# Designs tried in a protein design chat: VHH binders against q07589. Part 14

Target 1, 356 residues: q07589
Amino acid sequence: MSRILVIGAGGVGVITALSLWLKKESDVSLVVRSDYDRVLKHGYTIESCDYGRLEGWRPHHIYSSVEDAASAADNQGYNYIVVTTKNIIDGPVNSRVSNIIRPVLEKNKELHGPQLTTHILLVQNGIDIEKEIWAEFPREQYRYTVLSGIQLIGSTKIGSGHISQVGQDHLSCGAFDPQDAAAIQAANDFVRMYSNEGQNFVEFDPRVRYSRWKKLLYNAAINTSTALVGLDVPRCLEFGVNKKSTEIEVFHPAMREIIAIAASEGIIIEEEFITMFTEITRKKVFKPSMCVDCEKGQLMELEVILGNPIRIAKRNGVATPTLSILYNLLVLVQAKLKERKGLLKFDEKTATLVDE

## First folded at step 4 (VHH)

Design r3 (framework vhh_7b18_3)
Fold by ESMFold2-Fast, scan of step 4:
Structure r3 (fold): chain B 356 residues (1-356), chain A 121 residues (1-121)
Amino acid sequence: as target 1 above (356 residues)
Amino acid sequence: QVQLVETGGGLVQPGGSLRLSCAASGFTFSKYAMGWARQVPGKGLEWVSYITSGGRTYYQDSVKGRFTISRDNAKSTVYLQMNSLKPEDTAVYYCAKGIWYESFTYGMDVWGQGTQVTVSS
């Protein structure tokens, strides 16, 4: 039986742990931070369009921190580390993915040395998210693979220990390095362990970078725009000038720029996806994750969704006028959130940003 | 219950041709994008081609002009016609279904068992 540690107890992480638990092919551990005391007393309340209503649910093991999970007496190492936390490159140092997983990766190495390969599955938005892990953990010192998890799921934590899932559980899992046979095998094994026939959609992703660029048509155009204005997708579309300006002048140009950046890397995305992504939530009153994060006062996944694409565009000579405007305005929104959290300080007397 | 069954693989000489077929069941075939991926021995999986529910076709650069994907909605079957085969085309070929009706948006659902294609003299 595979031992799986899920890090992140938000809407995505809890449903991920539930799906694995329901399949009964893995031993599931979940890191629960702020909701730990509620979950200890009452378990999770889950309202799922795929899995039904559950009360008092718990995975096999619950830990209050990653460090505790790594140090557990029953921990014989983890075969999979599933990271569902937000990837906020410009956030606090402790929020970096490499720092989040470090205690587990170090403990697995200490306890099992060359006997255990740890499969790190990043269920996170964005492009180039795997590069930090390869940079921080030299492969000659650590035995691991890095896997991509892409979800289009509407799952939100609506209260302490309370999850509401309204959108279908769709997961694609593949290897960031398409030449890594061990990663490919690990991804296929995860798909099998995650699959619950008749309840969810899960598949192996043979082209991770292609799929991530494709998802960015939605994330870089729609998550970003909705976060900036605080509106759901149907409102953005209906409130536009003549009910057309949002899709024609904002969404579609942003999507075309993403297609151009992907093409500069040799990845072709067909333009019919522009229409498809625009239509998929046109009649669904739903706020994308970045919009919800902003409304809750939480930092946005800005750099992995817009920052990295724009940096790739600059290196490859691709113009990004629409993405750049969205990015620079959202940098201001992100700064506002950081200021509210005490992560950024502004001196009103001198009208200057305090760097330290 | 979704099922995909591939046939048509085999041994062929360089420059030869093969036609792969994928018989689908358990879903409304005409509404989904369908495609092919391959795994070369000792290497990772790569997309080869896909066809949308509307009939538009897409190809990897390495196979453009040589391979043709098509579908027959009445038979719930997708085909891959492979011409001018090269030793580099030697791989296990997998049939796959898109999650959403029109495309492989957010990846694919249901892999077939695979069919071996070997190109050698």
Scores: ipSAE 0.000, ipTM 0.125, lowest interface PAE 16.6, mean pLDDT 86

Design r4 (framework vhh_7b18_3)
Fold by ESMFold2-Fast, scan of step 4:
Structure r4 (fold): chain B 356 residues (1-356), chain A 121 residues (1-121)
Amino acid sequence: as target 1 above (356 residues)
Amino acid sequence: QVQLVETGGGLVQPGGSLRLSCAASGFTFSRYYMGWARQVPGKGLEWVSYITSGGSTYYQDSVKGRFTISRDNAKSTVYLQMNSLKPEDTAVYYCAKTYSGEWFTYSFDYWGQGTQVTVSS
């Protein structure tokens, strides 16, 4: 039976743990931070469009920290670490994905050495999110694979221990390294263990980097623009000059730049998706996740959605005028959020940023 | 191969009603969200309503209280009951499989051929 540790008890993480638990093919552990005492005593209240209404639900195991989860493994270790937290690489060092998973990788190595391979599934937005893990954990010292999870789910924590899922649980899971046979096998095994026929949709992704660049057509153009202005998608489209400037001068140019960056590394994304992504969101009144994060005063996934694409573009000689303006303005928005949280300090007497 | 076949469109006077049906095949119908979008003259595609695999329903503000979406998993069919129709509801209505709250699946090959709804004399 695979032992699976889900890190992140937001809407995505809790539903991920529930799906695995319902399938009855894995031993599921969930790291719960702020809601730990509530969940320990009363379990989760879940309102799910796919899985129904549950009261008092909990996975097989709950822990208040990753360190506690790692220590409780007791000679079994974890076969999978599923990371569903926001990936904010410019945030606090302790919140970096590599630092979050480190206790589990260290304990797995200590208890099992080379006999246990840990499969790290990143259910997170963006491009190049796997590179930090490869850089921080030398393969000769740690046995692991890195898997991509692209989740198309609408699930939100609406209160302590209370999850509302209104969008279908649709997961695409694949290997970041398409030549890594062990990662491919692990992804297929995860799809099998996660799949609940008639309740969710889970598929193996044979083209992880293609899928991530394709999703960035929306995230890098629309999530970013809405976050910058604090408006939902239909308002951005309708409030533009002649009800056209937003799509023609902002969304479409940003999307074309993403296509050009993907093409610079050999990945072709069909230009028809520019029209498709604009049209399907035209009349849906909602705020994308980056816009919601900004409004709640939470740091945005800025670097993995814009920073990394722009760095790839610069390396490959691709011009990014639209993405660069969006990025540099959102860097200022991110800095404002960091200052409000005490993560940045500005000295008004000298008019300078205080380092560290 | 995914097939979606819309029926039930037509000409109706303001204040009238129509019921659209979408017969689905080529996929496990009960696993997916089903929805309706419309192509309004002079505008792009706009979503109208969707129903989750679990039966929860969601509506565009302009149709709330007037339109009702439902599904019959045994018949692999999704319906849109349209009441109190207005001239502004004139559009080609398309059936679509799956979209999630914040995020849509982005394949229009799951959209049907459409059915014309005209609200006028």
Scores: ipSAE 0.000, ipTM 0.203, lowest interface PAE 12.4, mean pLDDT 86

Design r5 (framework vhh_7b18_3)
Fold by ESMFold2-Fast, scan of step 4:
Structure r5 (fold): chain B 356 residues (1-356), chain A 120 residues (1-120)
Amino acid sequence: as target 1 above (356 residues)
Amino acid sequence: QVQLVETGGGLVQPGGSLRLSCAASGFTFSRYAMGWARQVPGKGLEWVSYISSGGRTYYQDSVKGRFTISRDNAKSTVYLQMNSLKPEDTAVYYCAKLYSEWDLTYFDYWGQGTQVTVSS
């Protein structure tokens, strides 16, 4: 039986743990931070379009921290670490993915050496999210693989210990390194353990980088624009000049820039996806995740959705006028959120940012 | 009990035309997007065209301008009009129901397929 540690108890993480638990082919541990006391006493209340309504639900094990999960009594190590937290590169250092997973990788190395390979599944948006893990954990010293999880799911935490899922659980799982046979096998194994026939859909992803660039057509154009203006997609489309300016002058140019950046890496994304992604939410009144994050006062996944694509574009000589304007305005929105959370200080007497 | 039944396949010469039909039953047809995908002998399955519940159409680059997808909700039928056929269009064509409007790449139900052969 595979031992799986799910890190992140938001809408995605809780449903991930639930799906694995329902399949009964893995031992599921969940790291619950802010809701720990509530979940310990009462379990989760889940309202799921795929899994139904559950009261008092719990995975096999619950921990208040990654450190506690790593140090748990009788811990035989983890075969999988599933990271579902938001990837906020410009956030607090301790929230970086490499720092989050470090206790598990160090403990597994200390106790199990080369006998245990830990498969790190990043169920997070963006491009180049695996690079910091490879940089921080030399593969000659640590036994691990890095897997990509792309979730097309509408799941949110609507209260302490309360999850609402209104969009189907669809997961694509593959290897970031397409030459890593161990990672490919681990991804296929995860797909089998996650699959719940008739309730969810999970598939092996043979083209991880393609899939991530394709999802960025939506994330880099629509999540970003809606977050900037605080509107759902239908309102953005209808409120545009002549009901056309948003899609023609904002969404489509941003999507074309993403296509051009992917092409600079040898990855071709079909032009039809521009129209498809614009239309799929045209009549659905809901706010994309980045817009919801802003409304909740939470930092945005800005760097992995816009920052990294723009850095790749600059390296490869691709112009990004639309993405750069969106990025630089959202940097200001992110700074506003950081200031409100006490992570950034501004001195009004000198009218300057307080450095350090 | 979802059922999709394709008809209209056959042998045609390059430059010719064929019209594929797919009769659907076992679900509320008007509420779902429908698509056509094809499998070339020895190759994987590739999508050809989609039509949303509202009638919006999408095409693979290689068939754009040559193929037209349409639907008749009263008859629970989706069609694929194929014009200017090329030898590389030779494949088994499958009618498919899309699982979710949120993800146009995933099909939950497939027909048995209909063979289209474009050859002299």
Scores: ipSAE 0.000, ipTM 0.201, lowest interface PAE 16.6, mean pLDDT 86

Design r6 (framework vhh_7b18_3)
Fold by ESMFold2-Fast, scan of step 4:
Structure r6 (fold): chain B 356 residues (1-356), chain A 119 residues (1-119)
Amino acid sequence: as target 1 above (356 residues)
Amino acid sequence: QVQLVETGGGLVQPGGSLRLSCAASGFTFSKYWMGWARQVPGKGLEWVSYITSGGSTYYQDSVKGRFTISRDNAKSTVYLQMNSLKPEDTAVYYCARGYTGEYFTYDYWGQGTQVTVSS
């Protein structure tokens, strides 16, 4: 059976572990940090639109840290590492994805060398998220593949050990390197192990970079704008000047800039998606994930959603007036959150940022 | 490879009825939410109705009680039964394959079928 380690015990991670566990084709381990003692004693309470109501649920194995999970794997290792944590590349060094997965990759290298290939599935937003892993773990020293997971689930942790899922579990899984045969095979194998017919939806993604750019039409325009103003999507649309300025002068221009950046890389995104993504959210009263993060005082996935797209635009000579304004204002919001967490210091006597 | 083909549009008198059909191919139909949206001349695209993979149905307030969405998984077809049609229902109607959540709610759309309600 494939051994799968799920890192991140938020709404996405817990439902991911549940789906794999229900299929009975893998041995599922989950890293649970804050809720570890609660979950060991009482298990998870899950209210799922796809999987029903469960009480006292646990995956096959639970660990309080990635280090503990790596050590417990002994001589068998992990075939898959599924990372569902937020990707905050401007956050603390120890929270970077490469540092989170390092204990597993080092342990697998020590014990298995060339015998075990570890498949790293990033169920995270953004563009260029795989590049740090390739840079940090040279292929001459480590045996692994990097897979893309685009998850469209509406799942939140509403209390310690309590998960509520109201949006269908939909996962698109593919290879970041479309020419990596091992990664393509691993993605197809994961789709098979995750699929629960009649309950969830899982598909192989043959065009990972296209899919990620397409998702950024929503993330870079709507998640960002709602995070900046602290409003749900319908309020952003209705509160605009003449109930039109938000979509015409903010959302649509930001989306067109994303299309232009993708086109500069040879990826064509159909203009109809601008209207499609705006209209489907028009009457759904909810706050996108970046808005929720900001309100909870948590750092936003700013760099992978806006920073990396803007850097690509600058390299390719694409103008980003709307995205750049959103990005620079959200850099200030992110700095405010960092200051509140003690990650950034300001000296009020000199009125200057304390240099590191 | 994914295709959605709408049929059943046409000219109808106010108070009349039409049934739209959308034949889907190139994917496992039963796993997806299916929906209908309409483009009214001079207005933007308006969401009309959707049906989940499990059969639950949702409607825009303006069509609630008049329109009924249904699906036939064996035929890979979604339907929109439109009753008590009004001139304001005049639009191009599009079938779409969709999902739940914040992103990628509609990734494939049909070519559209014209519905004209006029005396």
Scores: ipSAE 0.000, ipTM 0.295, lowest interface PAE 12.6, mean pLDDT 87

Design r7 (framework vhh_7b18_3)
Fold by ESMFold2-Fast, scan of step 4:
Structure r7 (fold): chain B 356 residues (1-356), chain A 120 residues (1-120)
Amino acid sequence: as target 1 above (356 residues)
Amino acid sequence: QVQLVETGGGLVQPGGSLRLSCAASGFTFSRYAMGWARQVPGKGLEWVSYIYSGGRTYYQDSVKGRFTISRDNAKSTVYLQMNSLKPEDTAVYYCAKGWYDEGTTYFDYWGQGTQVTVSS
């Protein structure tokens, strides 16, 4: 039976743990931070459009930290680490994915675990999110693969220990390195363990980088713009000059720049997706996740959605005038959020940033 | 594995009606948004309508009040009822399967298309 550690107890992470638990093909551990005491005593209350209503639900194991989970692994270790937290690489150093998973990889290394390969599944937005893991954990010292999870699901934590899922559970799982046979096998095995016939949809993704660039057409153009202005998508479209400037001068140019960056790597994304993504959201009065993060005072996934694409563009000689303006303005929004949280200090007497 | 088969296209006079059907297989139909897009010769793809798993519908302004999208989950079929057809509605109509993302969806599979011609 595979041992699986799910890190992140938000709407996505809890439903991920539930799906694995319901399938009964894995031993499921969940890291629960702020809700730990409530969940330990009362379990989760879950209202799911896919899985029904559950009261007092718990996975097989609950831990308050990754360190505690790693220490409790005994001689077996973990076969999978599923990371569902937001990827905020410009945030606190302890929140970086490599630092979050380090205790598990160190424990696997010290056990008879040179024979155990740990499969790290990143259920997170963005491009190049796997590269930090490869850089921080030399393959000669650690045995692991890195898998991509694109989870298209509407699941929210509405209170302590309370999850509401109103959008169907759809997961695409594949290998970041399309030539890594072990990663491909691990992704297919995860699909099998996650699948609950008639309740969710999960599929193997043979084109991880294509899928991530395609999702960035929406995230890099629309999530970013709405976060900057604090407006829902229809308001952004209707409030534009002649009800056209937002889509023609902001959304579409940003999307075309993403397509050009992907093409510079040999990944072709169909131009028709520009129209499709814009039209599908035109009449939906909602705020995308980055906009909601800003309104709640939470740091944005800025670097993995805009920073990394722009760095790839610079390396490959692709011009990004629209993405660069969005990025540099959102760097200021991110700094405002960091200042409010005490993570960044400004000295008003000298009018200078206090470097840490 | 995923298959979308459109039927119901044809030649119709201005002011007439047609009903397009799309039979879906290879996925749990009831849990996905379904949509219709059209391509006019010489133009790009244009979204016409979509319907979410919960039944909410959206329409392009040019077809609003004339077209109605509906679904039958028991039959894994999505429909587009087209009334008061105009010559500018002449296009190849494609059925599409949606992909949900926090209340935002995009479409990842298309059928082969069915021709609708509005002329006298």
Scores: ipSAE 0.000, ipTM 0.332, lowest interface PAE 10.6, mean pLDDT 87

Design r8 (framework vhh_7b18_3)
Fold by ESMFold2-Fast, scan of step 4:
Structure r8 (fold): chain B 356 residues (1-356), chain A 121 residues (1-121)
Amino acid sequence: as target 1 above (356 residues)
Amino acid sequence: QVQLVETGGGLVQPGGSLRLSCAASGFTFSRYAMGWARQVPGKGLEWVSYISSGGSTEYQDSVKGRFTISRDNAKSTVYLQMNSLKPEDTAVYYCAKPYESWFGSPYFDYWGQGTQVTVSS
């Protein structure tokens, strides 16, 4: 039986653990931080459009930290580490993915040496999110693969230990390195263990980088714009000049810039997705995840959604006027959130940023 | 209803060539991207190539320079020309069409029944 550690107990992470647990083909451990005491004593309350209503639900094991999960007496190592936390590169150092997974990778190496390959599944938005792991953990010292998880799920934590899932649990799982046979096999094995026929949809993703660039058409144009103005998608479209300026001069230009960046590295994204992504939420009062993060006072996944694409564009000679203005304005929004959280200090008497 | 019918599979010797065809129906073919994926024994399902509605193409690294995808919108057909075939190309080949998700991320989830390609001497 595969041992799977899910890190992140938000809407995505809890439903991920639930699906694996319901399939009965893996031993599921979940890292729960802020809700640990409640969940340990009372379990989760889950309202799922796919899995039904559950009270008092728990996976096989619950830990309050990744360090505790790695050090557990019953731990024979983990075959999979599933990371569902927000990827905030410009946030606290301890929130970096490489730092989050380090205790598990070190413990697996200590327990099994080269006998165990650890499969790291990143269920996170953005581009180039796998590169930090490859840079931080030399493959001659660690046996691992890095897998991509793209979730098209609408799942939120609406209270302590309370998850509401209103959007279908749809997961695309593949290998970041399309030439890594072990990663491809691990992704297919995960798809099998995650699949609950008639309840969810999960598929092997043979084109990870294409899929991530494609999702960025929505994330880099619409999540970003809505986060900047604090409006749902229909309001952004209706409130535009002549009910046209938002889509014509903001959303579509941003999407075209993403298509141009992907094309600069040999990936073709179909032009019809510009229309599809604009229309899909036009009549749904829906606030994308980055907009919700801002409203909750939480840092945004700014660097993986806009920063990395813009850096790729600059290296490849692709112009990004629309993405760059969105990025630089959202850098200010991110700084405002950091200041409110005490992560950034400004001296009003000297009118200067306190650079520590 | 969407229907994809693959033909053209068979047995070929290493270094040989084969052309696969996929006849599509039940949707406006010219408006959608089309692709090919294969189920390789022991390796699982993997993408081979795709072609956009406008004719732009992309290939998996292992088939670049050997395989060519093309489409004929008048015939609602997508093709895969396979040259310099290797034993590791032995697989069931599937034609695929994109699908719309509730959260605005289309994906390929409709597949034909597949066509077997065997490369052996």
Scores: ipSAE 0.005, ipTM 0.158, lowest interface PAE 10.7, mean pLDDT 86

Design r9 (framework vhh_7b18_3)
Fold by ESMFold2-Fast, scan of step 4:
Structure r9 (fold): chain B 356 residues (1-356), chain A 121 residues (1-121)
Amino acid sequence: as target 1 above (356 residues)
Amino acid sequence: QVQLVETGGGLVQPGGSLRLSCAASGFTFSSYAMGWARQVPGKGLEWVSYIYSGGRTEYQDSVKGRFTISRDNAKSTVYLQMNSLKPEDTAVYYCAKPYREWFGTPYFDYWGQGTQVTVSS
């Protein structure tokens, strides 16, 4: 039976654990931080459009930290680590994905050495998110693969131990390295273990980098713009000059720049997705995740959604005037959030940033 | 080579009924959700209804209680039963294979050619 550790108990992570648990082909562990005491005593209340209403639900195992989960591995380790947390590479060191998963990778290395390959599934937004893991964990010392998970699920934690899912659980899972046969096999195995016929949809993704660039048409143009102004998508579109300036001067130029960056890597994204992604939420009153994060005072996934694309653009000679303006303004929003959290200090007497 | 072929459209009086059918081929039909969208002349495409592989259904508010979507996996066919039709239901109806949802709103990667539904006295 595969042992799977899900890290992140937000809407995505809890539904991920539920789907795996319902299939009955894996032993499911979930890391629950803020809601640990509630969930340990009462379980989860889940209102799901795919899985129905559940009361008192728990996965097989619940841990309050990744370190506790790693320590409790019973000499069997974990076959999969599913990371559903925000990827904030400019945030605190402990929020880096490599540091989050390190206790599990070190424990698996101790217990099983070359007999256990750990499959790291990143269910996170952005481009180049796998590169930090390859850099931090030399393959001569660790046996692992890195897998991509793309979700377009509308799942939210609406209270302690309470999850509401309104969008279909649709997961695309593939290998970041298309030449890694072990990663391809691990992705296909995960698809099988995650699939609940008649309740969800999960598929193998043969074109991970294409899929991630395509999703960035929405994330880099719309998540970013809405976060900057604190408005939902329909308001951004309707409040524009003549109800047109937002899509014509902001969203579409940002999307075209993403297409140009992808093309510089040999990946062609169809122009029709510009209109499709602009229209898909035009009549849906909701705030994308980056906007919600900003409003809750939480750091944004800024670097993986804008920083990394812009760095690729600079390396490949692609101009990014719209993305660069959005990025530099959101860097200021991120700094404001960091200052409010005590992560950044400003000396008003000297009018200078206190750099440490 | 995904193909979606719609039939069953036509002219009907207000309060009447029509049943649309869509024959699908070129993919594993039973594994995918299927939907219906409509286009009113001069307006964009409007999602009408969709049915998941397991039979769960969703409807646009304006058609809820009047339209029923169903599927027959053995025939690779999806149906839309339209009752209590109103002049505002006049549109070209498209059978569609949703690619993904965006927070519960489906977007489509394949469409049929469409079938005209006209509701007038």
Scores: ipSAE 0.012, ipTM 0.366, lowest interface PAE 8.3, mean pLDDT 87

Design t1 (framework vhh_gefurulimab)
Fold by ESMFold2-Fast, scan of step 4:
Structure t1 (fold): chain B 356 residues (1-356), chain A 119 residues (1-119)
Amino acid sequence: as target 1 above (356 residues)
Amino acid sequence: EVQLVESGGGLVKPGGSLRLSCAASGRTFSRYAAAWFRQAPGKEREFVSAITSGGSTYYADSVKGRFTISRDNAKNSLYLQMNSLRAEDTAVYYCAALYSEWDLTYDYWGQGTLVTVSS
């Protein structure tokens, strides 16, 4: 039976743990932070469009911290570490993925050495998110694979221990390194353990980098623009000059820049997706996650959605005028959020940023 | 889990009509937006038409007024009615199920069905 640790108890993480638990092919542990006391005593209340209504639900194990989960591994370790937290690489150092997973990866190494391969599944947005893990954990010291999870789900925590899922649970799981046979096998095994026929969608992703660049067509153009202006997608489209400027001068140019960056890596994204994504979203009244994060005062996944694409573009000689202006304005929005959280200090008497 | 299977392709003369069908199995199709794409020989894949879960329809300029997209959620099926067909409509037509209700867009693709418009 595979032992699986899910890190992140937001809407995505709780539903991930639920799906694995319902399949009955894995031992599921969940790291719960702010809701720990409520969940330990009363379980989760879940209202799911895929899994129905559950009261008092909990996975096999719950822990208040990653360190506690690592310590309580019953000397067996974890086969999978599923990371569902926001990937905010410009946020606090203790929130970095490599720092979050380190206690578990160290404990797995201690307990099993090279006999246990740990499969790290990143259910997070963005490009180049796996590179930090490869850089921080030398392969001669750690035995692991890194897997990509692209989760399509409209799931949010609406109260302490209360999850509402109104968007379908659709997961694409694959290997960041397409040449890593162990990672490919681990991804296929995860798909099998996650699949609940007639309730969810889960599929093996044979083209991880293609899929992530394609998702960035939407995230880098629309999530970013809506976050900057605080409007839902239809309002952005309708409020444009002659009801056309937003799509023609902002969304489509940003999407074309993403396509050009992907092409510079040898990855061709069909340009027809520009029209399709824009037209399908035209009448869906919703605020993308980056816009919602800003409204809640939470830091944005800015670097993995815009920062990394722009750095790749600079390396490969691709011009990014639209993405760069969106990025630099959102850097200011991110700084405003950091200041409000006490993570950034400004001295009004000298009119300067306080270097820390 | 979802498999998309296209049917209805074939040989038709210019000015003729064809109706393409796409059957979804394994899941409730009504939660998805759905679309038709096509790929002509030697060309990139192009968008043809889309229909949202709520029933709103969108068309490429090249097919607007000639093609009609529709769905039957009870039968988990998507359709493309193609009228006034032209030689340039010759392509392999692909069905896609798309989810766009939140900040994420994904797709499931069918294997395609060939439409040839010639005398």
Scores: ipSAE 0.000, ipTM 0.197, lowest interface PAE 14.0, mean pLDDT 85

